# VHH binders against Mechanosensory abnormality protein 6 (mec-6), part 28

Target 1, 343 residues: Mechanosensory abnormality protein 6 (mec-6), of Caenorhabditis elegans (o01811)
Amino acid sequence: DLNKRVYNHTPGPCRVLTDNYKGTAGMTYVESQKRVYITLGYGRAHDLKTKTGIAFYKTNRTDGRSQQEMYDLIEMTINWNGYEYKKEFIPTGIDSYSSSNGRVLLYVINAHPNHQCIHFFQIVESSKLNHRKAICDPSFSSLQDIAVVGPDRLFVTNMAAFGRGWAQILEFSLQTGQGAVYYYDGSKLSTAASSLIAPTGIGYDAKRRILYVGSMIRESIFAYKVAKDTTLELLYEMMLLTSPIGVFVESKTGDIWIAAHPVIHESAWHYTHPENQNIHSPSQILRIRIQEEGNSWVTTEPYANDGATISASSSVVFTDEQMLIGSSFGRLLHCDLTHSYIT
Key: E = the ipSAE of ESMFold2; O = the ipSAE of OpenDDE; V2 = 0.75 times the mean of E and O plus 0.25 times the DockQ between their complexes.

## First folded at step 14 (VHH; framework vhh_nb_b201)

Design q04 (from k02 with A60V; at its last look DockQ between E and O 0.79; V2 from the best seeds 0.74)
Fold by OpenDDE, look of step 14:
Structure q04 (fold): chain B 343 residues (1-343), chain A 120 residues (1-120)
Amino acid sequence: as target 1 above (343 residues)
Amino acid sequence: QVQLQESGGGLVQAGGSLRLSCAASGFTFSSYWMGWYRQAPGKEREFVATISSDSYTYYVDSVKGRFTISRDNAKNTVYLQMNSLKPEDTAVYYCARETYLSGTTGMDVWGQGTQVTVSS
């Protein structure tokens, strides 16, 4: 992709929601609350001096808020309940579980180099989280994303044997297949899939029981059937011709939204030089609509940017004709698709 | 076969106490959220309490401070200690297992229920 060029286009008006944080690694939509929860400060995992935390965006646009308030992020307060390593919390991948009884749980990857863990939170107030526990394992070397399939039941992607830096880049170049998908069943961790090449974003279609796993290096999405016993069966591979990073499954339609790095060598350079503000990487958003038969799909590109506006897109959420785009080391964008066409 | 069986229900005076038990079989109990629901005559089934595998608890507001959900994973049993019972607590109480996300369903296994009657 050395000669690949990305042309800027937007589906509609886009604006920066925040420029105070360096990186938005993950987002999850909680429909019952009409909120998108966002992990901020991914840059900290790469030694950038930036604030970290969890915030949320209210998707309701008709609740009487001012225009300014409408685009504000609200930071969550965390009650750590005595957790020893709370100071080493760098939130990245995130997903949620909403029970029919109103309980909302958040599951968050901590990308701290010394404490890569999965953290369990419960939302207890409008802007307050209670920390329940953390699951840590020596096999966690480069946790990326989470897909919840039930209460305290989740799949997580581990991208590589090396956590970051040039060693990781070399690992990717060699395509040694050291990535994995792990499954936590509520009590123990197991390997659901192994020998994967740089698995990144992961999303779950609950209606079809299909798990979508992005492969950054293969430039593809793998679709797995999730059996009742939570074993994975590979159904098919969707070639994207771009590097998927974030994966979001729209619950209502089953559409797959992908945040991608269309120029991987520029992305690699950005990740090895995140402190340099002059270095950027192109961003791309794809939407994949799966046909009813389940074995065909239509891919569109709602958004592309050469990196000047948003560099190295890392996450995406679509709901209520709104799109949020996160980036690895920079801005969070909001795009209004109300009067727009997705091409 | 996956099964839940409730016990411990009965008649009690207002202000009294009951302890419900739910015995689980046919699945890895320690890996599941377990919950209690209740259905009063002429009303819809409502959530009462739930407990995680690591004993994190969540309650409906109307029972907070009065009811305590607990579990013994070694015995594959979930409990509901009900104190300071009120006539409005009268209902059939059901034990349930919280399931995988599949559509809009959150509970996939239910017990037969146990009757709790609180007299004034």
Scores: ipSAE 0.845, ipTM 0.925, lowest interface PAE 0.6, mean pLDDT 93
Fold by ESMFold2, look of step 14:
Structure q04 (fold): chain B 343 residues (1-343), chain A 120 residues (1-120)
Amino acid sequence: as target 1 above (343 residues)
Amino acid sequence: QVQLQESGGGLVQAGGSLRLSCAASGFTFSSYWMGWYRQAPGKEREFVATISSDSYTYYVDSVKGRFTISRDNAKNTVYLQMNSLKPEDTAVYYCARETYLSGTTGMDVWGQGTQVTVSS
């Protein structure tokens, strides 16, 4: 770990989609709209001055837009419908549900240190969000990410019993296993998995009914079968030798994309000093193809950076030969994929 | 046994109104989005409206402003108020429960349907 170095490479040409926010932490792909939604401003949860919000990137390259317009982000307008804590909104983890009738729902984790909640939105009028409700349970101490399995049916990861500070540092040092996956069934919140060690990113393969949960400290992805009654059965663990932060599952192939932090102590420094431009954290993107469930898989590394171009990669989306990389405190990258790393 | 039972259909003159009801049983009604679909003679079943447990609604464009979906969670009932009816609204109307974990249709339980006929 102490001698670990990151060798920079990309899957093809890359560019910055935005550098205007301190954080582009979460993303979800809405196939019915050909849009990637991005949460903006996570750095505000770490006392950085930044705007917060939600924007989208249009993935369709054949819609007649110019070369310059092709990479634009479009910011969403939020109708809060009288929600009184709208100013305590720091969006991070995000996922969506689309129906064949055109209805699109967004579910967003609020990472505000003292107001951690799950916010429920409906997308309306192309670029507007209608807020429906928030779930702000006392058990939410360190919410990280969200995976949607149906309309108003979702799993969320809670990384630790303590949300930050020295108590959380001790918790991780002792590896006490105080993290959990919670399930919301449309009316009630329950514990779906407990005693987890620093669960972070979460992604769902709807065709295979498999929920993938990252563990930052174990440096692994755990695969759970989601039963018909939505209970979780642990199937296996994939050891990565890197700390997974974000998980994205391709709907068509079941391939698993991981945004990871390969050098834990540099990541810890970056999170402790997010305002310091001289403190970087390497960014890594992995792609895992399952060949035989639980027995064999192939891992490739489409992207790696020592932190100079993008630090602390936190989310990834792949669609239409395009890859987007979000970061905890910095810019959003877009790359075209021109190389195959899977044989 | 999960059951949905529609009622309130009938014959009405163009420009008139009808209110459909759907009684639900055998499941936790308040945990599901509920919807209305319709099927005209010789046509495929089409979406009309859906409503969340917290009363957020979504409509097909052709009925927006004329139809109102609502629900009463205490009575396990969903309603469709249909105003300014047109002959093109003639169809069998079905109540449906939106599934979870399904990747194919979005609805897993259907009622038997109620006929709505709008005469010119």
Scores: ipSAE 0.613, ipTM 0.849, lowest interface PAE 1.8, mean pLDDT 87
ESMFold2 (binder alone), look of step 14: mean pLDDT 87; pTM 0.879

Design q05 (from p06 with V109Y; at its last look DockQ between E and O 0.69; V2 from the best seeds 0.72)
Fold by OpenDDE, look of step 14:
Structure q05 (fold): chain B 343 residues (1-343), chain A 120 residues (1-120)
Amino acid sequence: as target 1 above (343 residues)
Amino acid sequence: QVQLQESGGGLVQAGGSLRLSCAASGFTFSSYWMGWYRQAPGKEREFVATISSDSYTYYADSVKGRFTISRDNAKNTVYLQMNSLKPEDTAVYYCARETYLSGTTGFDYWGQGTQVTVSS
């Protein structure tokens, strides 16, 4: 993709929500609360001096808030309940579970080099989280994203043997297939899929019981059938011709939204020089609509940017005619699609 | 086959206490959230309490401070200690396993229930 050029286009009005954080790695939509929870640790994971934490965006547009308030992020307070390594918390990948009784649980990847773990939180107040526990494993070397398939049941992607830096770049170049999808069943961790090439974003269609796993290097999405015993069966591979990073499955439609790096060598350069403000990489958002038969799909591109507005898109959420786009080392973008069309 | 069997229900006076038990079989008990629901006559089934595999608990507001959910993974049993019982607590109490896999959030397996009657 050395000669690949990205042309800017937006589906509608877009606005930068924050420049205060360097990196919005993960997002999850909680429908019962009309909130998007956002992790703000990606920059720190790459040694940038930036604030970390979990915040949320209210998606409701008719609750009487001012225009300014509508675009505010609200930071969550965390009760760590005595957790020893709370200072080493760099949140990145995130997903949620919403119970029928109103309980909301958040599952968060900690990307700290020395403490890559999955953290379990419960939302206890409007802006308060209780930390429950952390699951750590020596196999965690480059955790990326989470897909929840039940309370405390989740799949996670581990992208590579190396966590970051040039060693990781080399690993990707060699395509050694050191990536994996792990499954936590509520008590034990197991390997659900192995020998994967740079698995990144992951999303779950609960209605169809399909797990979508992005592969950055293969520039594809893998669709797995999740059996009742939570084993994975590969159904098909969707070629994207771009590098998927974040994957979001829209619960209502089953549409797959993908945040991607359309120019991977520029992305690689950005990731090895995140402190340099003059270095950026293009961003791309795709929407994949799966047909009823489940084996055909239509791909559209709602958003593309050369990196000047948003560099290295890392996550995406779509709900209620709104799209949020996270980036690896910079801005969080909000786009209003109310009066727009997706091409 | 997944099976849940409740026990411990009965008649008790207001202010009294009961301890319900639910014996589980047919699945890896220690890997699941387990919960209690109740259904009073003419009312919808309502959530009472749930407990994680590591004994993190969550309660309905109506029972907070009075009921305690616990579990013994070695015995594949979940318990509901009910103190300070009120007539309003009269219901059939059901044990349930929590899940999400098939697109339905909530509980997928239920016991037959045990009757709890609190007299004035």
Scores: ipSAE 0.847, ipTM 0.925, lowest interface PAE 0.6, mean pLDDT 92
Fold by ESMFold2, look of step 14:
Structure q05 (fold): chain B 343 residues (1-343), chain A 120 residues (1-120)
Amino acid sequence: as target 1 above (343 residues)
Amino acid sequence: QVQLQESGGGLVQAGGSLRLSCAASGFTFSSYWMGWYRQAPGKEREFVATISSDSYTYYADSVKGRFTISRDNAKNTVYLQMNSLKPEDTAVYYCARETYLSGTTGFDYWGQGTQVTVSS
């Protein structure tokens, strides 16, 4: 709706963790390490000058660090192992797999316009990543986000048949349904769902085996059952009346956190002119608690901003009474949650 | 039907070396992480090492630098090269396949095991 208004509010005290990168687009929480991993520099895919990489934020408040150190980001060192296209790496969507033996795997979408791939990493030596391989396919035109359902088993969203430009704009205007969810089974890529309208954020509830997929244009979240053979069965649609971009599922509760753009035409202007400091897209975070699958859920809005503090929110993580918000072209925000009815 | 068969166990003097093999069948071997676990009498199974289809490895601290996991995808076989063996390495060694879908337990199929005994 063209008359939608955004009323600023927060779940508690907030601060900027960094604004030194043109984009903090993707995040994943690794509970075994008490770390949130963040992808840096998505703006370079839109011709902004920025460093790219992966960093982490330590969520443990009681590990003996000073108050100032508590909000530090630590950049990862990447051992590329001779990978020839490492200079084309623009990380965005990210997810992880942790095993009980302490092994942690990291899976990252490369959003480079000419090298869209899924990169596989192993976390080693605390602050290092070993690059294992990249999976690149001609069908990858607009990769958005990734949900890991097992070791080297993952779903990815491809938003549109065209990655950018007038063809993509026409595609969205006509709602042609050219988006897809792809599945990688450890050796082979296949189509898990097709004819989707602008799929964006994706998140997985491992306990219930439900995959949530956002649709930017439909302003909805679709819930799919993940069968044992990894095929998807559509269960229902949750209409949000806002454009979901990022999806985070709490492992403990199954609650669904959504980074959303409530005013889609302002988002379109922001993505067209990411360098313009006067063009903002509102940022909204929703939390959905399922009461009865398919029948009832409770939606709250822990965060909303008209774009002045953080523009175009693209990812969210909640853990340990903390919420982090990433954005496509700008700041990384951290909030403490102090409202009891939200936490 | 998934089958995992270990071989290569036996008696070895402390400081010696031994190589275990695990032949796998009944599944797409190249799409799974494979691992080795061990179990001493009266103890719980202990993680030893795991290896991805593209040969990236992860080791328990107790065996780092002494044990090497490897695989041959053409032969559907996983290996464990054990060097500088100690009496505390004495155990039944199991080959295992990691579960492909989270929301189930970590490893879903196990071999019969092969005994390794390290004498002082």
Scores: ipSAE 0.607, ipTM 0.854, lowest interface PAE 2.0, mean pLDDT 87
ESMFold2 (binder alone), look of step 14: mean pLDDT 84; pTM 0.850

## First folded at step 15 (VHH; framework vhh_nb_b201)

Design ctl1 (from k02 with W33S Y56S Y100S L101S; at its last look DockQ between E and O 0.59; V2 from the best seeds 0.00; counts 0 for: pae O 5.1 > 2)
Fold by OpenDDE, look of step 15:
Structure ctl1 (fold): chain B 343 residues (1-343), chain A 120 residues (1-120)
Amino acid sequence: as target 1 above (343 residues)
Amino acid sequence: QVQLQESGGGLVQAGGSLRLSCAASGFTFSSYSMGWYRQAPGKEREFVATISSDSSTYYADSVKGRFTISRDNAKNTVYLQMNSLKPEDTAVYYCARETSSSGTTGMDVWGQGTQVTVSS
């Protein structure tokens, strides 16, 4: 895609929520709280000097807050409960579970090179998390994203055998299929899918029946049927002609929102030089609407940017006609969407 | 067959204590989060406490500091230690398993319940 170009367009007014963090790649929407929880570790995972943590954005706009307050991020305080490696916590991928009794749990990928683990948190106060546990496995080499099946049960994508750098790029170029989807059943880890080419974002449909897994290199989304025993059956592949990084499934409509890297060679260059502020890569948001028959879909592009406003989009959340766009090394954007822009 | 069986309920005076047990069978107990619920006469069933597979606990505000949920994976049993009981704690107490099934949320298996009566 050496000559591929991206043309700037927005679905409505967009604004920068924060430019203070070097990476806002992980997001999960908790409907019961009207909050989007955001991880702030992606930059650090790539050796940028930046603060790490978890914050949230309030999506409710009717609570009497000022305009400025409406776009503030609130950082969560973490009670680590004696966890010895708390200083090595670099949060990236994130998902959540909401119990019927109001309990909300967060599951977070730690992308630390020496401690790639999945961390389990419980929200105990408005802005406080209790750390419950972390699961680590030698098979974790490049964890990307999480899809929660139930309480303490989740799928996680492992993108490649190599964690980062030129070795990883080479691995991708060779398409050796060293990626996987792992399943944690609350006590043990198993392989749900293997021999995948650079799996990245992952998300469940509204009924939690279909699992969508992005493949960065194949430029596709794979749809898996999830059985009651959590086994996966591949249903179909949706070709995107772009590299999906983040996957979000809208609960109300079933629409699949994709944060993508539309120009992969520029992204690769950016990822190898994230400290250089003059290097950027394009961003793209897609919306996929699955038709009633289930095997056809319509793809639209609500947002695209050459990298000047937001570089290397990596996550997306859509709710109540607003969209958040996370990036690998920089800004978090908020956009208002109007019906005129998203058909 | 997957089943839960509660025991330990009874009559107790206000300020007293009871310990409920829930015996689980038919599934890998250690892999599941378990919970206690209660239903008072004329009221809806309400959440009391949950314990995750890693033994993390969560309590309803009404029972915090008084009730303790625990589990013994070797015995496939979840417990509810109830201290400083109040008349308003009178209810049928149910043990439940949190679901792991695709497309479902909440609790998918329930016990028959055990009566707890707290007298003034």
Scores: ipSAE 0.021, ipTM 0.472, lowest interface PAE 5.1, mean pLDDT 90
Fold by ESMFold2, look of step 15:
Structure ctl1 (fold): chain B 343 residues (1-343), chain A 120 residues (1-120)
Amino acid sequence: as target 1 above (343 residues)
Amino acid sequence: QVQLQESGGGLVQAGGSLRLSCAASGFTFSSYSMGWYRQAPGKEREFVATISSDSSTYYADSVKGRFTISRDNAKNTVYLQMNSLKPEDTAVYYCARETSSSGTTGMDVWGQGTQVTVSS
């Protein structure tokens, strides 16, 4: 929709957690640690000058920190263990596995145009990542996001056969369905779903064993049943009429949070010119509550912005009455949720 | 059928060593994280060590530096080398396969257990 309007609103007071990186594209919540991990520097994949890395935000407001420290990001130190391509690391999609014994594993997509990989990390100290391995399959051309279903068992989305440029534009215009969801079973990679149209964000509801996959071009979320053997059965499509980019599933309720681009041509223009501060892409956060699986759901919109405050929202996390919004090339926002009727 | 069988337990004096083995069958062993747990009389089953599919390890604080977990994917076997044993290490030791679930930290298959007794 060429004339789609975005009406700004927030769920409560918001603030910028960081503006120091060109991109805060991916986030995952680790409840056992009360931490949101954020990937930093996606803009480098689009030739912006920026530092890359991984940081976390502490969600616990009663842990004795001062007012000044409450909103700090803490950068992780990465022990690469001799990995040859560490300088080609542009982290974006991220997810985690945690256990009651305190072990936390992080899985991170490398969005480098010429080194698309899934990186496996273990958190070994309070702020240190130990690199375990990378999976760099030839089929990876445009990795977007990752959903973990067990230790070293994960799904990833690959948006298109071509990673960028005019070939990708032609691919999307023809809607040929060249995207895929890949599955890694702990030793082998396989195709879990193929012929998908621009798959983007991916989220997993472990209680229901449902995998939600966004389609940028179809403006929809697809729900898949994840069988015990991890094969996917398409259950239904939720048409959003906005382009989903990031997906977050609340573990307690199963509610689905979506970071979306409501005006896709402005998003495309922003991605083409991420350095231009006068080119914005609206940012939208949706919350979907399933009332009857496959048959009915209620959608609300906790956040919307015309792009002036935050452009191209790419990820969302909700926890402890707090919402974080990441963006492809810009700042990271934090909002308190004080309007109970919104969420 | 998925099976895990522990062996190598026994009686040992404090300060001694034991090596536990867990033979696995009925699944693609190299794709799974494996763990060791233990249960002392009258106590809850507790975590000892985990080894990921790529042989990355994680240990409980109480055994760190004394126990070493390892795996041999060619033999479908996971090991626990237990050094500097203490009487409080006395327990039945269980081998387990890790998946994601609530409860026992995502373990879905358990062995029968092997008794380790450390005498003072």
Scores: ipSAE 0.450, ipTM 0.799, lowest interface PAE 3.1, mean pLDDT 87
ESMFold2 (binder alone), look of step 15: mean pLDDT 86; pTM 0.860

Design r01 (at its last look DockQ between E and O 0.08; V2 from the best seeds 0.00; counts 0 for: pae E 10.7 > 2, placed apart)
Fold by OpenDDE, look of step 15:
Structure r01 (fold): chain B 343 residues (1-343), chain A 119 residues (1-119)
Amino acid sequence: as target 1 above (343 residues)
Amino acid sequence: QVQLQESGGGLVQAGGSLRLSCAASGFTFSSYWMGWYRQAPGKEREFVATISSDSYTYYADSVKGRFTISRDNAKNTVYLQMNSLKPEDTAVYYCARETYLSGTGMDVWGQGTQVTVSS
């Protein structure tokens, strides 16, 4: 894609929520709380000097808050309950579970090079998390994203055999298919899908029947039917002609939102030089609407940027005509959307 | 077949204690959150407590400090120790399995066991 270009366009007014965190890798929307929880670790995962943690954005726009307050991020305090490696917590991928009794759980990927694990949190107060446990496995080499099936049951993507660097780039170039989707059933880890080429973002539909897995290198989304026993059956592949990184599924519509790297060679260069502020890569947001028959879809591009405003988009959430766009090494962007700009 | 069976209910005086048990069968017990609910006459069923596979617990405010939920994965059993019982705790208590589907609540219920607390 050496000659591929991205043309700037927005679906409505956009603004930078924060530029203080060098990377907002993961986001999950908790509808019952009207909050988007955001992980602040992607920069650190790539050796940038930045603060790590979990914050949230309030999506409610009619609660009497000032304009400034409407766009504030609130950092969560974590009670680690004696967890020994709390200093090595670099949060990236994130998803959530909401119980009918009001309990909200967060599941977070720790992307620390030496301690790639999945961490389990309980939201106990408005801005407090209790750490429950972490599960680690030798097969975790490049964890990317999480899709929750149920309480303490989740799918997680492992992108490659190599975690980062030139070895990973080579792996991608060779397309050796060393990626996988793992399943944690609440007690045991298993392989749900293997021999995948650079799986990245993962999302589960509201009906919990279809699992969508992005492939960065194949430039596609794979749709899997999830059986009652949580086995995966590939249904179809949606070619995107862009590299999906983050995947978000709307609960109401079933629409699939994708944060992508539209120019992979530029993103690769950016990822090898994340400390250089003069290096940027383009961002792209796609929306895929699956048709009623289930075997066709319409793809739109609500947002694209050459990297000047937001570089290397990596996550996306859409709710209540708002879109949040996370990036690998930089800004968190908020956009107001009108339906007229999307379709 | 997936089944839950409660036991241990009965009549107790205020301030007394009961221990409920729920025996599970037909599924991988150790992989599920298990919970207790109760329904008093003329009232809606309400959440009491839940416990994760690794014994992380969550309680309704009304029972915090008095009730303790626990489990034995080797026996496929979840327990509810009820101390300092009050008349308002009178209800049919149900054991439940938290669903495999995110956000949908509980998908398997026992038949329930009657707990009556007399003043």
Scores: ipSAE 0.776, ipTM 0.892, lowest interface PAE 0.7, mean pLDDT 92
Fold by ESMFold2, look of step 15:
Structure r01 (fold): chain B 343 residues (1-343), chain A 119 residues (1-119)
Amino acid sequence: as target 1 above (343 residues)
Amino acid sequence: QVQLQESGGGLVQAGGSLRLSCAASGFTFSSYWMGWYRQAPGKEREFVATISSDSYTYYADSVKGRFTISRDNAKNTVYLQMNSLKPEDTAVYYCARETYLSGTGMDVWGQGTQVTVSS
């Protein structure tokens, strides 16, 4: 049934971390710092008035901070080092790499409709980012998300051959498979997988060397084995019956968290009218536990909302019994996991 | 010609202090992160400390609280102040420049200076 209904539930108490930006679209967890970095302001890519930037949330709740400070976001200052197009920066997909020498790198997709690029940053000690370089390629038409597999080695999803408009709508309706996963090896960009149907979220399980790629239109997650030479071998498809947008992989367990849009026509309506507070897209978070690779897995739903509290969930992070949910045009949500969320 | 030259190594009694210097030439020093690494006999080279172009500092757990990295952009020099030295700090210490192209790599290394801590 195309009139799917979403029944609200949470894994525990939830609160809003920020309403100050039109979009909290991407997140990455940096375990060595106990920080979640969040990209802010995706709505500017859809002509909404909003600041753009990057902030972080401190996940250590026993560090002596007061109750008021415990949920603060700290905005990053960007040192652009003379980069010419810094005013065209609309951050969205994000991932990180940490080394033992204290160096933490951030890789951020610029979703600006006329300047789609991958930006390379280094995190400085407190709250500063140093811009290192940008990669902009003519094939970047609809960059969505990024997964890091090594220092300056990363996969990115490009959702469609056409970036917007009637051509993209036709592309999706015909399922022509014009999306791709690109691979950057530190110097060259190449195509790692092609003829994909609306690839979106992407996440990497480093222990098992498996790359998970969402397909919005097929409502599935594809699992790829990442070979030593970083080529991809398709292993299997997990049908979700919901549109995956963001993918987060727990480093210790390999459990897969998915931010999804369960009602695709409401999502489409929301994206065409992002300024209208009365138009919502339901938000759903799934957790997948692999029991036997390719053969069996268990899916639970820790969070679901009809869109009134948070609309169009686009990213999820789980750590330290906490879950953060980002959204395409709206608020950032934080939930404690205090009870079973299996239903 | 990009060059890094360490100095200040030597023999020191346990509990003592040394200050290493690294003079840099042939590049815009103020724009680069600089680091100190060390290598004990029979072991792999390990991270000691890094300082950003904006003077933010990072330390290996084994030296945190005892070592201090600093830089003087006017003199194109990076320093490592080593206090409360232990025999396990014995190693050849290398100064290095971070490459902005790699994000994890040091692309220029000094010749190294020997630090020996006697028990």
Scores: ipSAE 0.005, ipTM 0.333, lowest interface PAE 10.7, mean pLDDT 85
ESMFold2 (binder alone), look of step 15: mean pLDDT 88; pTM 0.893

